# Designs tried in a protein design chat: VH-VL binders against f1miw6. Part 9

Target 1, 251 residues: f1miw6
Amino acid sequence: MPHFAKPLLRNIITRNLFNSIKKKQCLQYLQTLRTLQYDGFTTVYFGETDIPESLVTGEDFSDGYYMPTPTWCVVHAGGSQGWVPWKYRMFLRDELCIKQEDNLFFEFCDVVKKAYGKCAIVVKERRRQDATRPKEGKETEAQAHVPSVVNLTSVTCCPEVAKSYGHKLLTLPSPYNYLNPLDSAWSSLKWFIINNRKEFCLQSVDGVYSYQYILFSDLISKGIERINLSKWRTITTKVRRWENYYLGKLS

## First folded at step 1 (VH-VL)

Design t04 (framework fv_tafolecimab)
Fold by ESMFold2-Fast, scan of step 1:
Structure t04 (fold): chain C 251 residues (1-251), chain A 122 residues (1-122), chain B 106 residues (1-106)
Amino acid sequence: as target 1 above (251 residues)
Amino acid sequence: QLQLQESGPGLVKPSETLSLTCTVSGGSISSSSYYWSWIRQPPGKGLEWIGSIYHSGSTYYNPSLKSRVTISVDTSKNQFSLKLSSVTAADTAVYYCARLDYGGESYYFDYWGQGTLVTVSS
Amino acid sequence: EIVLTQSPATLSLSPGERATLSCRASQSVDSYLAWYQQKPGQAPRLLIYDASNRATGIPARFSGSGSGTDFTLTISSLEPEDFAVYYCQQYDNYPTFGGGTKVEIK
């Protein structure tokens, strides 16, 4: 029996009981995902993570009386097959709002279709990423029937675009982070950054923009490469065990 | 920006029901990202979580208070309310409303109201 | 319930000194621990979440560390505005708070 599985399991059960709506959404998500996997779809988890430059330097410059720290958004996808053979993207957070790339998701769908055939593309439910977009109406029940696009901060994910390539787009409900192997991959990346940042040097003259992109991107690339196929298989196996646990509750 | 403001009677008699309302401004209570919470602090003592509510009406209560607590939400007024029944002098405290970040594995309080003192006395 | 024990109850220090505040849980809370600052007559303010992540607008002199049952909040160099009561809070189960540590001027 695993030493650390019991505390995590208890915690997930407690949180699952806290939100019955999300429990139903989770069960529906898992059933749909399993049906697609049975039908030959390759599961790929597509998402993003924010890496503030203060994580690299070890200092927080977001104090209101000092230069704010720039934040980098890293976009990638992976699964039991490892990282998708798609060039990961990295953007300054502030730049994403003004230079959103319309065709990035089309390119992604084409790449994974050529690599794996039909895919079940899993994206995490968007949380607090709409702070810069006006109107809270999007959070009402009426706004639950929003247009059939899923906007990550860096990428617009359209279910119809996915379908045109033979893919299915699935949204993972927010409280079930243990069902997303990407979160484990992102944690590993950030841990790598913290333990290897001694060679990094940031220069930000405007407080918002970084001028050491090449060094930063090299550190990120090395961290991503450290999460190899064997590591991905380990984390996806753990996710599969969590999925089986929750699916068992339907019985 | 986001502001939370408690309101209600500052004096409640023993055995009666304590009733408070929190008004949210600068943000929507109908947000799918947050629960809305009540926390209290008796004079000279520490903090005690009372309970939390989602805009759908789903509640989560402190087990030690569950038999006496009801939290409700009114999304049309952007408000949520606390009712604590059968009060005693031990319920005298500053009552805070706060926003709970529930993000799957996190339940911390990121924005707080200023607090309102409720005294239970005859 | 999970009980959090904060020590010491009171820290008497001078501006510029380093403050180290401890929070111990009766059972493992993994990294599901937050720290709050409360000044007299004010609501608590979130400082740290997930044991080590600094909240928005919190100065770099505040840092959190630890996992499992043993947690530490460190203030590297005390400023006059840092003299306050500090509370830890766990969220591995129903939220519970520690008894608080008062940081006061020596």
Scores: ipSAE 0.000, ipTM 0.406, lowest interface PAE 15.3, mean pLDDT 77

Design t07 (framework fv_tafolecimab)
Fold by ESMFold2-Fast, scan of step 1:
Structure t07 (fold): chain C 251 residues (1-251), chain A 122 residues (1-122), chain B 106 residues (1-106)
Amino acid sequence: as target 1 above (251 residues)
Amino acid sequence: QLQLQESGPGLVKPSETLSLTCTVSGGSISSSSYYWSWIRQPPGKGLEWIGSIYYSGSTYYNPSLKSRVTISVDTSKNQFSLKLSSVTAADTAVYYCARQEGWLQFPYFDYWGQGTLVTVSS
Amino acid sequence: EIVLTQSPATLSLSPGERATLSCRASQSVSSDLAWYQQKPGQAPRLLIYDASNRATGIPARFSGSGSGTDFTLTISSLEPEDFAVYYCQQYSDWPTFGGGTKVEIK
């Protein structure tokens, strides 16, 4: 059926709906999104995913030494029309520096306006993933010295910037991440990396493992291209059925 | 590489509990993106889904097996396990662990372990 | 439960020939259908998901079509490695698999 969730998925939705604050936030998000869609706004989901280099190299031969693996942050956007016709970005996350372009979101807003007209840009609620921060009260001086590079996002999405191009910026409430089709696209990208990373490895030579490092972006670019328009239509259709079920149950 | 490996006794006596563990390597079981599943295949027959688990411990079972099945997860060991009680010869099968693609409960299975044969015999 | 019926049970063909495999659902599954290939002694391998999308790394000779209750897997020109058992699986409700179609050498 087009407007009903599957029995197992209903159980997930039912549990999420029992959180009254998040339920109200999600309902308001969905009602706002539908109103914008009725008013001619094109929905695009904007976000990022982290790709550790260990996901690419995989089966490294250990010499008895363990080192932290560098992590890449991939930034892109998509929707029912496929990936947006915008050059995706990739940044290396490290302890001292997270690179980003100052005007990246401005460029994004301009590109999607030219491609689609006015857009409803959906982003996930961004949160610091710092387990050492106390729930209540100030950070101590000792806690302030703990490196928290991984808590930073690569791109700042400003509502005023979106508005200047005629767009609306919406934040999808946590824990309703399953209403974001971009998360499914990221899962597919990581699957592609795992399945194709052998092409980026040299065979063991004289008992020593060696990997031919091909620019990480080459593998990621190929993976992004494999998440084609057909796949995007499939995942956005599933999200749409979820949204319709949730709206119907609450309305 | 993401690898799933089943382990446990290859022989179980009738009326006892079948116990299997799936060890996940090359990826984290604590991912919010995936559910982890058990699927079985009796010799010369088709596939049957047993159940799925999320890293939080939430479980979903095949209704025909629900009274006999328990799936559990140990995120510290990057493992999830299957217990099937009161086994009979009909439970003789190759047991696979698998990853479910995406965030939806009723997805398809994108990565599989090699399978382990469990024979129920006296 | 949703029952999937695969036909034929066995398909005997020669390399280079076209294979057409059918999967019918007892009720509509929309496009929530996947296809798997299983070779003797191996785990199933995902070929197609959402009725028509090829999984990563799957050769172009494999294609899926259909929606609702009637689905088809097509192998345009059989290679030696394609002789295997093929299963369809729905995920519109709790997962169920078809009985399989064995593609064997004539």
Scores: ipSAE 0.000, ipTM 0.388, lowest interface PAE 17.9, mean pLDDT 77

Design t10 (framework fv_tafolecimab)
Fold by ESMFold2-Fast, scan of step 1:
Structure t10 (fold): chain C 251 residues (1-251), chain A 123 residues (1-123), chain B 106 residues (1-106)
Amino acid sequence: as target 1 above (251 residues)
Amino acid sequence: QLQLQESGPGLVKPSETLSLTCTVSGGSISSSSYYWSWIRQPPGKGLEWIGSIYYSGDTYYNPSLKSRVTISVDTSKNQFSLKLSSVTAADTAVYYCARETVTTYSYYGMDVWGQGTLVTVSS
Amino acid sequence: EIVLTQSPATLSLSPGERATLSCRASQSVDSYLAWYQQKPGQAPRLLIYDASNRATGIPARFSGSGSGTDFTLTISSLEPEDFAVYYCQQRSDWLTFGGGTKVEIK
């Protein structure tokens, strides 16, 4: 008979109050968003998702097995109007912090202003993650990769840039990711990749596929296209019901 | 200035009970603002939290050590103590006492530490 | 139990260089994270509390950032006295420490 686990009482009380603070932040976010919507702002969710190459090739890793896998960062935005009329971007994750396109967010703000007018642009709380970037051996032929730590960041969204186009930038608190319809769109994309990757790979050896970037980008593009206006409306309707619940309105 | 000082035997035999005391000077242990903690560090290894006590006598133990650990506080002597039963060679470590501050909104960490005392478990 | 994973295990740098140390939590710890410095033969010294606040007497070259699961300790320009082992520690649940990062002279 295992004994019951006993957390620190003050920590339990502190966590409960902290959870209440996050709930208050969420309510403030929702009230601000509703006010902007009432004032004629179009809501647009802007964000990113990581697509590891192992998701495309089908390579499996055992617990505790370490093998670096290239990861692609896909950047897009959408809402009740569907995907925004802006070409999604795709970057190698290791290069995102150094190879972000100059003026990416400026171009985005300009495009959505021309398409929708003033927008409430919703982004997730900033996230940083560390990643190991292998270094090539110098002159020795047998030298293994030397790991280094790289800070990975989300695409930079400047509130002042958004404001210069008449937009408002809002940050969604992290525990409430289910209030972000874009996360549902990303899940749909990943499931499309899993179900269709064999059609876009050049060969399979022991369950591991190889592919060319052009086929990979086509797979991603088709996956994005499958998330049509009807699907976006379904996703945003569900989000709206959760928002109404948190604003004290039962669906 | 607040100081913490560990004291107790530096050698304990296998299967016996390890007993240490932390003496607090320059400040009162009878404060609702603080928890008082025991942390250990085996030679060449990292830090491991053992447990903490509040001045009221409420105790909180590392689940991995829970069945062997007892922490007590003596507010009249301004001390708190650790007992670790059934010791083995794996319990050989430097043992530290420390003061910890945590509030409803913020974590202030362990700001004052004893110098540490090496306890060797051998026959 | 919340597990803290520190990387790299060892960081070899020269004085004057920037050091960036990472700490990742298996679950969200919000801002209930602290950083400690430990020199050989000494007790740990509190550097950063509540993820990003410098403790009393800690030089401005030390900074902490992050929230939730991903945290960073940065030393903007290493001084000779900064070569030490650094530990992160969370208090969102039972108290746990990371495995440490040793910052050593190249």
Scores: ipSAE 0.000, ipTM 0.380, lowest interface PAE 15.3, mean pLDDT 77

Design t13 (framework fv_tafolecimab)
Fold by ESMFold2-Fast, scan of step 1:
Structure t13 (fold): chain C 251 residues (1-251), chain A 121 residues (1-121), chain B 106 residues (1-106)
Amino acid sequence: as target 1 above (251 residues)
Amino acid sequence: QLQLQESGPGLVKPSETLSLTCTVSGGSISSSDYYWSWIRQPPGKGLEWIGSIYYSGSTYYNPSLKSRVTISVDTSKNQFSLKLSSVTAADTAVYYCARELGYDYGVFDYWGQGTLVTVSS
Amino acid sequence: EIVLTQSPATLSLSPGERATLSCRASQSVSSDLAWYQQKPGQAPRLLIYDASNRATGIPARFSGSGSGTDFTLTISSLEPEDFAVYYCQQYDNYPTFGGGTKVEIK
């Protein structure tokens, strides 16, 4: 097709390091996803994003006076049907491995089963360095006995758990992050935070905004709610466009 | 050869609705590869993105303009249109239509010539 | 919104000289940055996308570099037709444009 000759499209493919192995993995992922969609599975993208508190306060740690700010991990899922009707989770990054709820993924699978029936749950490919993060200082005995997981999240996503609810867990290959609509949703959330953070700051009696009065969870909740069904359809339509392009080019 | 052409009234009274149409020729608006966008430029100032539409009718709007903007598409005529309600003198600008390419938000690779819309009583 | 700050506002140079234009983002835009050229009375023309990739038909003298918050457009040897206003644009989030840099003779 003429559009395959366009420099922008060619560059995007090249930039994402489409080597033989990764091209094959991506093609297998897309073919499997399409087959599941044809068989009536609802596609749900499950993932996370990091929100540093400095994003809310607008603080800049320049001039060599670097001071780390707490970072919050927000976990949610969505698709063409909008955000899943599951309570999103928000964890302080430093505490995620220790304070994670035992049956979080079980609850998630049950909720989406009740809402959508059988689902194709898409998670990012587990990176080697991220997969061993807890072992570097905060690993638990329970984690040592968990079956192999395929995800790039701080939440353990077990294929056997998904299967027990009739779901299929798919891993989106890491070089093709742009095939994950959650990345766009997270960008929209962060943009909402930046443009609305002033609404959640209480001015002190001295006329200075104080972070201690910010209801951080309220800001996050409002940002998530503003990414409505229409926005999700727009996001997933762009993803579908690139999926069709890649399938058409390689098949 | 792809061409985009803006059309519509060059003068709009304050509080009324600004209405423009972009006609696409030499290419299909029903392409899954592209969004179709409106960008404006007040005289002597910089560029401001107004919004974009996909041929399915899905829209992205600039949040600062979202309450006043409606973009629509007519695939049978190969056209897309902008309506900006409750205009003021601050809406005086050259309005461009453009083709947008990207994953979520994108770059504008083909532009119309632009049409000056003056808001005055 | 993501704010883009372009510097200098005006760059006065002679044909044959190198032009270096800066664009700084208020937050990281990864490599999702484009550059446009606009001549008086004309629509903008896409020059560079994805920070460093030349658009179709753009001469080799135009090059882009940078990532995150700091980006540069370089014109290695100015031709007469290169005297124009240049805008950067991010698309990591809702599209926003810089204030522009005018490249003028002398």
Scores: ipSAE 0.000, ipTM 0.407, lowest interface PAE 15.8, mean pLDDT 77

Design t15 (framework fv_tafolecimab)
Fold by ESMFold2-Fast, scan of step 1:
Structure t15 (fold): chain C 251 residues (1-251), chain A 126 residues (1-126), chain B 106 residues (1-106)
Amino acid sequence: as target 1 above (251 residues)
Amino acid sequence: QLQLQESGPGLVKPSETLSLTCTVSGGSISSSSYYWSWIRQPPGKGLEWIGSIYYSGSTYYNPSLKSRVTISVDTSKNQFSLKLSSVTAADTAVYYCAREGLYDSSGYYPDAFDIWGQGTLVTVSS
Amino acid sequence: EIVLTQSPATLSLSPGERATLSCRASQSVDSYLAWYQQKPGQAPRLLIYDASNRATGIPARFSGSGSGTDFTLTISSLEPEDFAVYYCQQRSNWPTFGGGTKVEIK
């Protein structure tokens, strides 16, 4: 309720400051990415997507029906060279909270170093969007939003770890998610799941809908395989077009 | 001005655990821009990195020492600590805590150990 | 691990002379190399990071250069306070330091 009391003008001012900061952050991101690409770094987009079991069953819980639906987190990476030659990971959301898979990013960095050499690894900004005034007048708007986002994903992505393998970790500002080709790949995966879910056996046990990991994993693997190099090139070409647009508009 | 200060016993018996604490003052350990590190220097020899910790608790260890090293952080006390188990005479060294900058797109944070404690000598002897 | 080899081990010079210190990596470290100065009884002090960038407060007489596997620290004109041990350090992998170069007065 206290939220309904906030002034409209303050909300507009806060939003405008936030948008200004994010535009500068996006320009800096794009300039840094282009510089790294020119210096021979391979761009790799690393991220995750949530696949609720209801996406496979096709059931709608919005009408108040009680039916717990597990959510699977799929972690993978890709770019203009297709999916990286790294085995994607798939975890139940509840299990991720318990196990804390700290070593996955180390393994990932080693694999892509061996496959591509030095990489510019792009991850999404996962924090709540907050407009912050420059501190004590010594920080610019750019500096206020400069620190790399770390440990805000299901897999801990440390800039230090990436650098130890010769990589650079970049954070894509959240309002510019058009600049992440991985989101398009995830959409293609979900469409594949919807169109092929009838081929998988699902069981209800004690009123809870579930299915075997092996069958679900096979569906996910087939969906990932359908996003081939040609599709990745199409997706990354679209991203490059948006990058050029923002570079011209934000400068 | 940010300062680091090591503290802990200067003498440890062989086979026991070496324990040191680094206190951060003049700034916050809860910074996304920095790792907090332990580096040692045996008398008359060069520098050896032991390991680093991020304020979230994520750790990164020298592979040669990984089986014996634990680094922890206490953000409420603005401190981080080193435990090195099963010590021998070879672990006699000056132990330094240091701050390490992380690369980001701004270039404002040096990818290096930019601030160091004064060091504390730990002797492993009976 | 990446091994850093510093040469020479000892460099004997007089104040006002130019000092050139070398650091060679066993494999490419790109530009992820830093230089430190250490005086007896003191902690190391950061001089140069990312191969060529001077740390805050470091005099202009200190300069770094190089990339890949071959790096150089240059002191254009030695001051009395510059006689110390110098270490290089790479961050292309987990941190490793060179063996050091002692710059001593002739």
Scores: ipSAE 0.000, ipTM 0.405, lowest interface PAE 17.7, mean pLDDT 78

Design t17 (framework fv_tafolecimab)
Fold by ESMFold2-Fast, scan of step 1:
Structure t17 (fold): chain C 251 residues (1-251), chain A 122 residues (1-122), chain B 106 residues (1-106)
Amino acid sequence: as target 1 above (251 residues)
Amino acid sequence: QLQLQESGPGLVKPSETLSLTCTVSGGSISSSSYYWSWIRQPPGKGLEWIGSIYYSGSTYYNPSLKSRVTISVDTSKNQFSLKLSSVTAADTAVYYCARLPDYGDYWAFDIWGQGTLVTVSS
Amino acid sequence: EIVLTQSPATLSLSPGERATLSCRASQSVSSDLAWYQQKPGQAPRLLIYDASNRATGIPARFSGSGSGTDFTLTISSLEPEDFAVYYCQQRSNWPTFGGGTKVEIK
């Protein structure tokens, strides 16, 4: 379901797009990205999506209260070349800080360099603080002395690491979700899950369908695989149209 | 301890360019988490934001000053600088450099330099 | 630009009294409002960000509240070091500051 279909969400998005600081950030992002593309950099969108188990299994609310379902975080990257030839990752949200791998982004940068050469790696701006950053009101000056690290997703993306492989790391401003083709890929994945989950449910007991990691992992893998090169070309063409629109409107 | 220190001439003649530098010490200016900003305060008056710069060189200027302001960053010297052209007596103020975080909901100037008074007179 | 109007311009109080400072925005800034304290000859010091969050090292007697267009900074019991000028600042657009409220000793 497109959130922008709601009048309230459309109005919020429209006002955010007209914020002068965010307009300037968006214009700078687009100009930098196009310059890198002219210089031969391959654009790769790196990000994540949350998949609640309730998308896979039915919830029974007959107990008179809502129990939160576990949420899986899926991390992948793609672009006009399709999904990157890198094994996507899955983590439970409550274990995400524990499952963080110091070498994950190093591995990613190495894989895309071997596949595509120098890349412009685009990540979303996250307004949230996570477990590796100073907590709200607990900012310390000691943190300013460590090397600059971009922690704009659940995975730590270091600009210096990207640069060591010849890549450039770019941050997409938060209100411009139409400029991220990965969001459309995630929507397609979730649509596939919703429409195929019954085929992968292990059992049904009193209206509750259960699953196990192997079947859940297979469902996710098949959903990712269905977002093929042709679909990615369609998605990235739509993003390019939005980019051209914003470049014309904001310039 | 991260510190910001303003430097530059305390006296500028009318019609000339006001030039100030802010030196960042105890931390790196090449941080994706922060913008580096200039704010001024005329004697006995309130605060006015001039502009901010990201370590990549991206700049954001107060629209009322945009035609006269240039902010630049020199990551090799851990400094950022302000140039304000065609100054008049109205530009007499204490000039502050300050850090502006770019994460979470922390969009406030959290670390400030001590300020430097710039007087515009003949 | 978003204009911030602070009131009163001057507040004369004695130590131990409660101070209530107002900041009103010309249009909604959601919760994107910060408060600063400035003592004579010194740079401003961040007190409150995102309308109600105290910055590191700021005493519990300082609290912020409000959203949209109407915001308040409260000092529950004035200490001698609290007599200063206070500024509000919004970030919903390019940053703008209020005119300031001077809290002076009676």
Scores: ipSAE 0.000, ipTM 0.393, lowest interface PAE 18.2, mean pLDDT 78

Design x01 (framework fv_traxivitug)
Fold by ESMFold2-Fast, scan of step 1:
Structure x01 (fold): chain C 251 residues (1-251), chain A 124 residues (1-124), chain B 107 residues (1-107)
Amino acid sequence: as target 1 above (251 residues)
Amino acid sequence: QVQLVESGGTLVQPGGSLRLSCAASGFTFSSYWMTWVRQAPGKGLEWVANIKQDGSEKYYVDSVRGRFTISRDNAKNSLFLQMNSLRPEDTAVYFCAREGYYDSSGYWDAFDIWGQGTLVTVSS
Amino acid sequence: QSVLTQPPSVSVAPGKTARITCGGDNIGSKSVHWYQQKPGQAPILVVYYDSDRPSGIPERFSGSNSGNTATLTISRVEAGDEADYYCQVWDSSSDHVFGGGTKVTVL
């Protein structure tokens, strides 16, 4: 059936990403999400995106001798109601204190509880290298010198914290990122940056562009603002059609 | 500068075969889905086929399915369309276009960059 | 849901506003993109995701999309805006779908 193949394999998904385990996880995720929605939970997608400064400046790094550009992490959440009425966060990826930020998710849960009531909070599947795995013998000594892999997310999302506010935290399996409307919002933001960055860059006499934090923050804020309620409804409607298709074909 | 340049269009007999090529420059070709869109003389635009960044997924409009094959060579920044069992109704200008993806997830988007097109005429 | 209907032609006087419609079942739930094509040339993206403009496209070009109708609006029309205009959406059952096109004549 032509349309059976097209929806399942379109976007970024390849056949190898539909292995048995991930397929079952996706079906379970969708069934749980639908049950929560039926029970009156508001669906909210929470996540982050990385914006390297080179995306703003357009600088050439082909030499290999240039220093790596800083990367900014933008954290926000949205759904069919638009962006959540919570101040988005933006911080440097390599800032030491970000790794230890624990109260941000508490604030987020409180804000969305007050705005929407009980929420189904959807986050992407994240994997961290387990730095606490057994330390025994020669392997323990070897592992002591392995660089630790930190959070793939700058904000720690704790299921117990979400539950304390009456929320449910759900994890979307990684092969099915296209079921997360927030990824479309992030793509729109990055497209806005690429097309509007010249207004926020100061050109040197050598043709090299530079910018300040204030200008960069303005660019990001305007990009986020352009993803209005109408765009969010369009994006979430597309995701809903994909979800319905999957539930119809995988069940 | 970002460019797409098509080639290979010519006159072919009904039932014949032809391969179109598209040369990309000025962007990271391997990061984008690519598409072929055609336009019959005096008619509108019609999507023909598209291909994922790594070549693992390919989709076709029903009228060409089984006859046309889209492929790509990322090392050479090239996109191809192999057309078999050509029919008079396949006569069109064939455009190479980029689906404007702006992140590593490859979420498909609008056609932001187009080539100039190459004319294929299927006639006896 | 996979068929997009455009008027075949629209006539507009210089300096006035041209409106090109794109009709489709529940098109307001889809993202609509608009292309301009001048004779002998490749199409150019003029509006994407209902209302956004690519770099280099004049602010005279704007878009909207609600219910069963999307609209491309060209304000303060110039002779150089004379072209064919196409709407386009992605649909899960049909992949990319183009409208039939609208010829805009400035006279």
Scores: ipSAE 0.000, ipTM 0.448, lowest interface PAE 13.7, mean pLDDT 77

